# VH-VL binders against Protein AF-9 homolog (yaf9), part 8

Target 1, 217 residues: Protein AF-9 homolog (yaf9), of Schizosaccharomyces pombe (q10319)
Amino acid sequence: MAPNTRVSKCQISRPILVGNDAKPLTKEEKEKAPTDHTHTWRIFVEGVDGEDISKWVRKVVFKLHDTYNNPTRTIESPPFEVIETGWGEFDIMVRIFFAPEAHEKALTFYHHLKLHPYGPRMEEMKASGGLVESVQYEEIVFNEPFEYTYKLLSQNPIGDGHGLAVESEPDHPFSQQLEQDEADKLDFAIQEVKKTIEMYKQQVQSLQGQKSSTPVE

## First folded at step 1 (VH-VL)

Design p10 (framework fv_namilumab)
Fold by ESMFold2-Fast, scan of step 1:
Structure p10 (fold): chain C 217 residues (1-217), chain A 124 residues (1-124), chain B 107 residues (1-107)
Amino acid sequence: as target 1 above (217 residues)
Amino acid sequence: QVQLVQSGAEVKKPGASVKVSCKAFGYTFTSYYLHWVRQAPGQGLEWVGWINPYSGGTNYAQKFQGRVTMTRDTSISTAYMELSRLRSDDTAVYYCARDAPYSGRTGYDYFDYWGQGTMVTVSS
Amino acid sequence: DIQMTQSPSSVSASVGDRVTIACRASQSISTYLNWYQQRPGKAPQLLIYAASSLQSGVPSRFSGSGSGTDFTLTINSLQPEDFATYYCQQSYSTPWTFGGGTKLEIK
């Protein structure tokens, strides 16, 4: 079919994690870092449950604070991450570009870099020497995806070999070609993935609630 | 439509344990943290702790560490608070409260729905 | 822990009056402050979150203001059902703490 042909009345989703890790610099690391830097940190985009997102993500662009040299960091191969040192918390723009053949528009997310212990795990993070984790659950939704995108995601499912795909109306031509056995398998997998995604959303929304609470240290 | 329904009043002797339940209706149980807050007769509100119903993770006020245990059963959308080694000054109404909304809607934590309260009386 | 102090501990007013209740935090909590109403024999109910945001379903006569350490709850035109105890609460850091309460009494 034509590259720009869309799958009508269809929606397919993929969950990803956007977040950062951080820890205080060791004495040795401080000697190698800029004088005012206090932490090493990592910003990342990762698949849920170890999914290899490079199958549908071409590159991720991270826009750091303008005080960094080359603040726009383009990562074209996994792992989609940037490791740096610093002293301040700031918002990082995270722009995800999809496989060229998908012809889908890039998506932009914003992540607030966390360097200091916070939230319900604050005491645990302090006890661990200041190790910090701040992760956002994001759901990438393709409404009426290009046929290539639909096939790519359907052929590279998460979990039990199945992805999340939901048709807005059950009369799309692609559905007419599916074997009943295959359709039954997909329906079961969709329900199981929906349950897993809902649990992850709940977990991350709980974590995001705590993230909005600014600790006084 | 959203409702938190707690178990009935309890009378316990000093040294005993009490387990209070809080059953959730009208929303996805695992999508919101649940907190426990108590109020002694004629006194103000005191935070006890919270549970994440999805993970089972908990956080307790230091005052209650070692005496309180919070659990949940997702199959019946119910959270529990068990307080052990009861003292007379544990006499209070114990409330469960939902921490809402979903993160990202407002960015702020607050208790949008409360259970009706469970009176726990500790006396000889 | 962050200590929350309410003033006054009680206030007497008549229907139609404008009433203000103050809440002070022992350290800056930005706008991470909530207000709850507790009617006699009932569970508390959320009125205001994030210092000034009115909860859905709460009458517009209630308003909140403040940031940092000093916060105010205002009831513009007191109604009979407003005679209750009011609590402020910080959600800035754990442990979550409440003010001692302000009892609104009929004159």
Scores: ipSAE 0.000, ipTM 0.414, lowest interface PAE 18.9, mean pLDDT 78

Design p11 (framework fv_namilumab)
Fold by ESMFold2-Fast, scan of step 1:
Structure p11 (fold): chain C 217 residues (1-217), chain A 123 residues (1-123), chain B 107 residues (1-107)
Amino acid sequence: as target 1 above (217 residues)
Amino acid sequence: QVQLVQSGAEVKKPGASVKVSCKAFGYTFTSYYLHWVRQAPGQGLEWVGWINPYSGGTNYAQKFQGRVTMTRDTSISTAYMELSRLRSDDTAVYYCARVGTPSKGYSDAFDIWGQGTMVTVSS
Amino acid sequence: DIQMTQSPSSVSASVGDRVTIACRASQSISTYLNWYQQRPGKAPQLLIYAASSLQSGVPSRFSGSGSGTDFTLTINSLQPEDFATYYCQQSYSTPWTFGGGTKLEIK
C-alpha cells in the first residue's frame, strides 16, 4: 500500500555543515597510532546552530582513502563523524541517507581532508599548534517532498526559523483580508529565513577562510 | 569469502629462523592492517606486531624488536613474519589477523584470523 | 605496558546458565576493549568490540559492558557451543595486550 504522498509545488531546504578539523598528534597519541601517522583528524556532518539532524538523517557513510582499515565507515547514530589518524590529505566521500519514510535518494558530497595550515589564516593556524578547520556549507533541497518529510521539517525548524517551507497556490479566496495578512506574514518569514541562512553561510565561509591554509608549492 | 590462509607447520632447531606466510583472499589486501599474535601451548595470546600492507610500515612489540621482521608482497596479497635466533620458548601457534572492525575511530579489533601456524623449536 | 587481568581463570557452568567474565585494565583505556572466543584447536573469533558493540553474526546472548578500567562479558543462557576460552584485549595503546583468558567448562 502507498500510505504517503508528495507535497505538490513545494520546496523545503535545510542547511548542513560538512567538514573536518585536524591537529598534530601528541606524544601520547603517537603510541596508539601507526608510526607513520602525524595527525589526528575528524570528518563530520552536522546541523547548523545545533540542529539535531538525526530527525531526518538515517545514517552517513564516509568513504576514506583505501589505505585505511575498513575505509567505508557507516555511522547510524549521531554524532555523524569519524575520528582517525593519518599523514596525508585526500578526498572523503560523504553520503547522506534519509529516513525510509522520506522516500528520498541519498546525497553524495566530497570533502578534501585538510591536515595542514592553509588559506588567509595560515599563520594563525600555525600559531595554534597546527589546529586546522575546513568546513563547507551545503544546502539540502527537497523538491516536492513526501508529506512525512514536509511535516517533520516544518514542525522542527532550525533556530529562529531558517528552512521554512514554501507552497504555491493558496486556498480560501473568501477571506481576502486574512489572506493578505497571512501573505504578508509569510513574505516576512521567508525574508527572515533567507537572511538567517545568508548569515550562517557568511559565518561558515568566514570561519572556513579564517581557518584554511594557503596551498603550498 | 574473506579469509587469511597461513603456511604449514614448521619444526626448527634453536638458533634457526622461521618465516611464516599469511595470504589474504576476498578483500583489498592494502586496505587493512595485519597483525601477528602468538600462543604458546596451553597459554594465552601475545601480540607480536603489525604491518601496514600499503606502506610496508611496521610496529613490533619491544620483546621481539631485533628478532622479528614483517614484510609483504602486494602482487600476491601475502604478508610474512620472520622470527630469527629461535629459542625453545618461541614454540607457539602464530596467527595473522586483520584489523577491520567498522569504527568511528582507529580500526581496533581483529575481525578475521588466519588458521594459525604451529612453530616448534626443539633440539 | 597495560596489564589486562581476567577473572575467573576458569568457570564451570551448565547449559542455560548466565555467565559473567570480568576484565580489568591497569589504567584507563576508555572503551578500547575487545572480547574474543577461542574454541579448542581453533583460531580466536571476535565477539565484542569497543567494549559493548556486538560483532555481526554473533548471537545476541553475548553482551559487553564497561568503560575505563572495569569491563564485563555476559553470556545470557549458555549454549553447548559456548564452552570455550574467552579473552579480553585492549587496543588503547601499543603494545596491544590480552587478558590471561577465562576457560568456560561443562559442569
Scores: ipSAE 0.006, ipTM 0.441, lowest interface PAE 12.3, mean pLDDT 78

Design p17 (framework fv_ramucirumab)
Fold by ESMFold2-Fast, scan of step 1:
Structure p17 (fold): chain C 217 residues (1-217), chain A 123 residues (1-123), chain B 107 residues (1-107)
Amino acid sequence: as target 1 above (217 residues)
Amino acid sequence: EVQLVQSGGGLVKPGGSLRLSCAASGFTFSSYSMNWVRQAPGKGLEWVSSISSSSSYIYYADSVKGRFTISRDNAKNSLYLQMNSLRAEDTAVYYCARDLSYTGRSDYYFDYWGQGTMVTVSS
Amino acid sequence: DIQMTQSPSSVSASIGDRVTITCRASQGISSWLGWYQQKPGKAPKLLIYAASSLQSGVPSRFSGSGSGTYFTLTISSLQAEDFAVYFCQQANSFPYTFGGGTKVDIK
């Protein structure tokens, strides 16, 4: 096949997580941060199922609020993330770039940075000492991808081949197995978020234990 | 209370087949992702395969893809590894191992292991 | 695949010594690293997950640190039962990969 040939009647998709986590600064961290900063936070782009998305993502550009020094952060290798401190919530532009051989346009997402407990999980976040997680499950869909992308993603499937190419069939009937697979995909994304929150809870508890164990003077 | 008891294994010639079994008890098997990890004599650990709680997510190491099949029977609390087209380099102790997870989704760490089953592929 | 490199390959130490084992990843893995202990003839045992979280039932003399590509496992006061091979494992991306192992010999 020619390098620039598209695969007709083909659609291949990849799930990703775009989001942030955040926690209040510890007493120790606050001494090293600017006086008005209240939280440490991380914005990220991650694969689902532990997928190494760097195989098909070339770089991610995060555009922070203009009050940050060098607000445009270009990350060319994993992990595709930025860690900062701050006090305010704002929109972060997340732009995902693919290899030139893919001949695909960059994708732009907007993520509203969450620092404070919110939504249906607000009580859980409060109970964790203010650990916040705000994650979007996104499907990146390649319609009639070039051979480069088709071969790359077909050779690196996710799980049971959820990311493999399929021809579009508008009238395809629903099946119980397809419904279960969709539920499993959503449940996995939710569990990845829960896992991240639990890891933070354990790290915070460990650090708080170390501080409370510090001998008195 | 958590136990993983393995069976199967043995001596087989190149090109042969073997089926390994891992019987779980002491926990809700259907809530955990399960793995096979192997270790060649005197060598390090190599992850072989993973299966999610519902069997919806299955992964294989490139070295075994197309030859090995992981499966599970949640009603019988059992994990299996069907090994076909065996090669000398497949000679190893094979361990079944549980993911550190209560939700059946991978936690990427292996908290409980079976006792191991020796598989020898030799002429 | 992510390559995991451990150093040293072996270390000889006396009871009561502090032992440090290092693990390097060929690419960034954040904090997605676990440490395992394997005694002769036995299955591995999980000691530490998420780089620094001590697994339930593991003695407090074991600790982990690091992030990104450089990680350490420390045994603060080596005991006779700590004679074993130690492996690191990256949990960042499929396929999961292990380091080559570090053998700890107790005199």
Scores: ipSAE 0.000, ipTM 0.413, lowest interface PAE 18.6, mean pLDDT 78

Design p18 (framework fv_ramucirumab)
Fold by ESMFold2-Fast, scan of step 1:
Structure p18 (fold): chain C 217 residues (1-217), chain A 123 residues (1-123), chain B 107 residues (1-107)
Amino acid sequence: as target 1 above (217 residues)
Amino acid sequence: EVQLVQSGGGLVKPGGSLRLSCAASGFTFSSYSMNWVRQAPGKGLEWVSSISSSSSYIYYADSVKGRFTISRDNAKNSLYLQMNSLRAEDTAVYYCARETYASKGTYDAFDIWGQGTMVTVSS
Amino acid sequence: DIQMTQSPSSVSASIGDRVTITCRASQGISSWLGWYQQKPGKAPKLLIYAASSLQSGVPSRFSGSGSGTYFTLTISSLQAEDFAVYFCQQANSFPYTFGGGTKVDIK
């Protein structure tokens, strides 16, 4: 391997989604769950547009509420997710680890678990039978990455431009460009969330179709 | 009037380079993702490349990856496509197109198109 | 990549006819589908977005339906200006892909 040294004046980034989805337990599911549990939920860390983040993420640690058995869940291979049942909303610590060769510190995020319809899309979530999603768009930025990380990410970009190395400019007056970048990131996250909601609606309609059309003779 | 005006097409030999330009007017260019779509003579539409409003997200079709570069200059309301190592199969009319997102009042769709620029790669 | 299969490749119709064009995705794309009209020598024009939403300025005789993997564009009463090529396009994921097109010709 070539010497693993830092790439000077270089910045490379990767978007990820950190979030949860949830739905109320069906009557049948309630029979198999603890008496006070009301929802099935999933916490996840995913790449955007189907990116296989396991190429640069070594593992993800999810720290659930202490009432859960074995609340520290270490996931070392994709999908980086935890599926549980429960009640109540709480903060989940999400810690992302990189390969040792990256010489990068683990990143910690906090995600507030959402089980009940909320926010501007509350009525839409209610109309979908209580299907809920809450997704955070996060951008992982590697400043002056080691050559290991630089080569890995540059050869496996999302699209052909995302993750390209950029020379740092510490004193730059382009706050308008930064504002446009933030708006663009939010637009992308909203698009991903919208696709997921449509998928849930389609799944609900599919299940309703199966129930009504399934032969029971 | 919302419009996209294209320029920069022409005849080029295999292995050559060409740069296409797309000038936007009548809307806030810096707020929209932009795309390039091409159409070979007598054939269908093929998406070529996309660039987000701030250039943070760029995507290419596999057929042009490594040879074409999409870029934009928001101060000049202009979109560009730098085409290198051109091949006969790159012969097409190239369109620039504005994309709207759900957050912008419609779902991902190309609502405004340029008039098209012919690129011919031939000996 | 998501493959978009469009049928028929061509249809001959008379003014006043109902014309239906179908588009099938190789995997689920929810409602992330648009329909475009292209006349000879012109750029495509957006007709329908989000599978079923009519673009402003487009005549009400055009309608879209479907979700997931199966979509239909309907022209309820074909007019002289509707003779064109029609394309579907998925915007669910990159790379964006178009159907092969359907040519609507005068009978």
Scores: ipSAE 0.000, ipTM 0.414, lowest interface PAE 18.5, mean pLDDT 79

Design p19 (framework fv_ramucirumab)
Fold by ESMFold2-Fast, scan of step 1:
Structure p19 (fold): chain C 217 residues (1-217), chain A 125 residues (1-125), chain B 107 residues (1-107)
Amino acid sequence: as target 1 above (217 residues)
Amino acid sequence: EVQLVQSGGGLVKPGGSLRLSCAASGFTFSSYSMNWVRQAPGKGLEWVSSISSSSSYIYYADSVKGRFTISRDNAKNSLYLQMNSLRAEDTAVYYCARESGYPTRSGDYYGMDVWGQGTMVTVSS
Amino acid sequence: DIQMTQSPSSVSASIGDRVTITCRASQGISSWLGWYQQKPGKAPKLLIYAASSLQSGVPSRFSGSGSGTYFTLTISSLQAEDFAVYFCQQANSFPYTFGGGTKVDIK
């Protein structure tokens, strides 16, 4: 009903986490699981810093290995996750869909399910039977987003400029005023939010780098 | 009861060598990453080296790379630090410490929860 | 390398006082931070792990908070046995680094 046009020379990005956690089945869980299964695991799509991504993500589709019953799992409301049991590691397709009003194409990620410990504390994780976590830090970038997406994300900024569009010469007076007002408001919190986001990204990179530096024959 | 007992310190001249030992008891030594941390007289703590439970991952502070070697013998429940080419600035109390927990974004760094009593290393002309 | 800056370097306090020590990281470290207590001639003792989790056996008057680059250790009601040096330590990446320490002295 209201006109929905692209916001010229704007780029908005949002960080998300795509990943899994996993742990060995407890004695009680083994009694309820298929005989050959060894682990319980969860695949998820989450916002960084507690962001409620359901405000702009419509649904997430996870495609599991074909050995699972109904391997295509469609999750239309948060939490965007699937919990299962299994014994093998495999690639999970993760497809993120946006509201039709966004006029944005779905994004596809592939995540390799990690059931077994890795990284610098790999051996300790094995011994403790603790949670194994493998997480990808991703940036979703909206180039020249439609006003629907621009307004939605701009009205819910998370600091560090995320959700805040940058325009050289805004075509829409409303968007220019929103950007200036939000920039002023975010100054106080920017440093803390930026550090939190970068910290998680660095943790994932650190774990991946440390594993590659010492071969585990 | 969980314990780390250290030995092997002493007085050595610059350029000399020492080997520190740390004996573990009361827990499954082979399941924990181990660290060496030092403290110069009147100064703060400085991390020196880390070794994973199976020796698959080893790290060193830049100040000791090429001179110090961390190792462990899980059959003997022992951790070692071989210190070569010692310098005056290596003078410190050296602690071995057990590292607990595993890294996740949820913040489950469980810390260095068990420490040895410390071994004094003095490098002096 | 990640620099850990503690403040204050020292604080003089009385029994029953609330003491707050801060720790800042030069880059984001999530909650991969521990707090340690060290008394003269003794090895450090872990107080807080994962930035905010109390180590077993540590009195509840100790608490930790923060994430990212800004962290605090609070002693809600200082006791005689709490006069010591306190250190923060990051485990986000190697090399692990410690803060410079905060000495809590009797006023």
Scores: ipSAE 0.000, ipTM 0.429, lowest interface PAE 12.7, mean pLDDT 79

Design p20 (framework fv_ramucirumab)
Fold by ESMFold2-Fast, scan of step 1:
Structure p20 (fold): chain C 217 residues (1-217), chain A 123 residues (1-123), chain B 107 residues (1-107)
Amino acid sequence: as target 1 above (217 residues)
Amino acid sequence: EVQLVQSGGGLVKPGGSLRLSCAASGFTFSDYSMNWVRQAPGKGLEWVSSISSSGSYIYYADSVKGRFTISRDNAKNSLYLQMNSLRAEDTAVYYCARAGYTSKSGPYYFDYWGQGTMVTVSS
Amino acid sequence: DIQMTQSPSSVSASIGDRVTITCRASQDISNYLGWYQQKPGKAPKLLIYDASNLETGVPSRFSGSGSGTYFTLTISSLQAEDFAVYFCQQYDNLPYTFGGGTKVDIK
């Protein structure tokens, strides 16, 4: 294999979703759960627009509140998620690990578990029977990545090249054609932002659909 | 009639230990989460600890973490609070309390309370 | 932690008076708030849960209102048995926290 060295003047990014969904236990589910449990909930790390993040994420470690049995949950294959029941909200540590060949440190996120309707969409959540979604859109940025990561992510782009490598200080002369295409580029950028927002909404809806099919016991 | 009857309080020196008990009757004990709440003389209420109906989920106030242990025995309809490394600031009346249940909020508020047990920590 | 601030800390009132007690949360707790009554030497007793629901056996002169960060407990016509200390409690998140209490005393 070729030497694994850093790619200079290069930055590559990859979006992910870190979040939870939750719903009140149904009457039937409550009869099988402890009476103090009010909700079933899921914490997850997922790609945007259906990206298979297992291509570059090795494992995800979720650290639940210390009162849960086996509170450190290590998930080494997709889906990167944990499903539980409970009644309380707490912070979950989410640690994302990359292949050793990437020579990248694990990234740590904290997600506050949401079980109850909240925020600007509170009325919508109440109208859905208490179905709650709390999702963070995060960008993982690799600055001067090793060739391993650069090649891996370049071979697995998402959408129309969003999140692909960008040279931080290009040495080539500026292309004159860009001046003539500026208005078209702006219109394209606006449409891509709208697509990204719509894909995010669809991903949230997909999570709700998947949750309804997920066994609770 | 729902009843919570407490015992086990007393006077102890700093660094000492006490175990409080709360005996439940008049309801299915194993269906309810239970709590300990304390009140220092002339002061307000401070939540101490919670235990789920099964005993699987336990929470503590920061002031007592590592020193107090909540437990329950559903076969005996009993709740316990083991208090170790007691300090003068732990002096209070300790109440056991049952978490109520509603379809909207779940078992969060305290619908029934024990009579209270005085714990005095002094030299 | 969610801080609960009660006002007033004490109030002097006469039988038949309308008494209003206020509770403020440091963050939005929706309607996850209870009100308790405590008489000297006795355990607290639940009056109101989910901000506005009257507990069974509690007289109708007691009422609760509010949501989010601002809540009130009202006693519409104070009776002799109502002289007590009143506490609000949030149960939106752990740790559970209580207001500092309001003493309703005879004028």
Scores: ipSAE 0.000, ipTM 0.413, lowest interface PAE 19.9, mean pLDDT 79

Design p21 (framework fv_ramucirumab)
Fold by ESMFold2-Fast, scan of step 1:
Structure p21 (fold): chain C 217 residues (1-217), chain A 124 residues (1-124), chain B 107 residues (1-107)
Amino acid sequence: as target 1 above (217 residues)
Amino acid sequence: EVQLVQSGGGLVKPGGSLRLSCAASGFTFSDYSMNWVRQAPGKGLEWVSSISSSGSYIYYADSVKGRFTISRDNAKNSLYLQMNSLRAEDTAVYYCARGRYSTAKGSYWYFDLWGQGTMVTVSS
Amino acid sequence: DIQMTQSPSSVSASIGDRVTITCRASQDISNYLGWYQQKPGKAPKLLIYDASNLETGVPSRFSGSGSGTYFTLTISSLQAEDFAVYFCQQYDNLPYTFGGGTKVDIK
């Protein structure tokens, strides 16, 4: 057991994926869904390369549009996701909470729910029968983390160089290793996003209904 | 202030065209379905058209299908109704209205915020 | 289309009176019904949704009840600002349809 004090002049980061997948409801699914709902969709927070982020994430709170039953969805165990049906696109507030030992404030992200083909991948989404993916690669940066977080993340690196401690002093020359580590992180994350999206497509195709800690009413 | 402000009405001859506009403020416009509801002078309310928050799903009353086009510009927080081939029976005050999600129904079905109304008169 | 029939078409009442307005649907609409108030020259205002839920900011003297095909809007103690036309609306299915309206006038 190590003392839990801040690690001075230290920065450690961890990549995550924040995003949603969606697909049009099938004829059979429409019979079971509320009238006018057009899509099933999933909002999620996931680790890159299969990382179990529950090691350092305590819970994720998704705040859906106020019109949903119990719009504040608290997910305290993985997978950190909410599956719903709907017809409209809206902003979802995503709040990530850390273990008490981390002594870190919750982080807030906003994700615009995408249900319809869009952007550079629009033709691919149309070709897939309307399967939509809108995934943001985010990097959580811990500045002068407590020993608890530093130890946990540095002992469980992901990919080449992910989770390594980096000097955070602005007066020092930028290191070549830091530059390479950031490039490697981005390339690795891009490959894992593609893999994660494919896995989700399989899950969505087999699942229907609500999957959260909130009762269906 | 949460509000919808309308413009674009007027007097037009049968067969003519008009475009109505509805500007939203005080709420996240892109999160809501929007609707047009009309009321002929001294008469009741008639639903005209609905558009989903993204603009991808659109519905029309049978009386206006093929003549009216609903659209929205989420970047400008604006809703539009393009009215073509206007007829005397289209004479009414036109209201834009925000769709509210019914938790019991599981969909947008009723209207919780209304514009002030725009008069459209179709007459020779 | 689902037809909505309101009665009465008009009612004359005094301040403090209890006013009841009825709305009948041509088919079962469960509880998917709203009530609106409209004052002369103004847009409609939502009062009640899902047959009995009071909209935020609407005075507690307004209440809704009913299910299926028969619904009522009640004003327990009529105030001066309540003289208006009231409309019911079904949202069980498209197209959305409204009742013909009930005018509440000063006696």
Scores: ipSAE 0.000, ipTM 0.412, lowest interface PAE 18.1, mean pLDDT 80

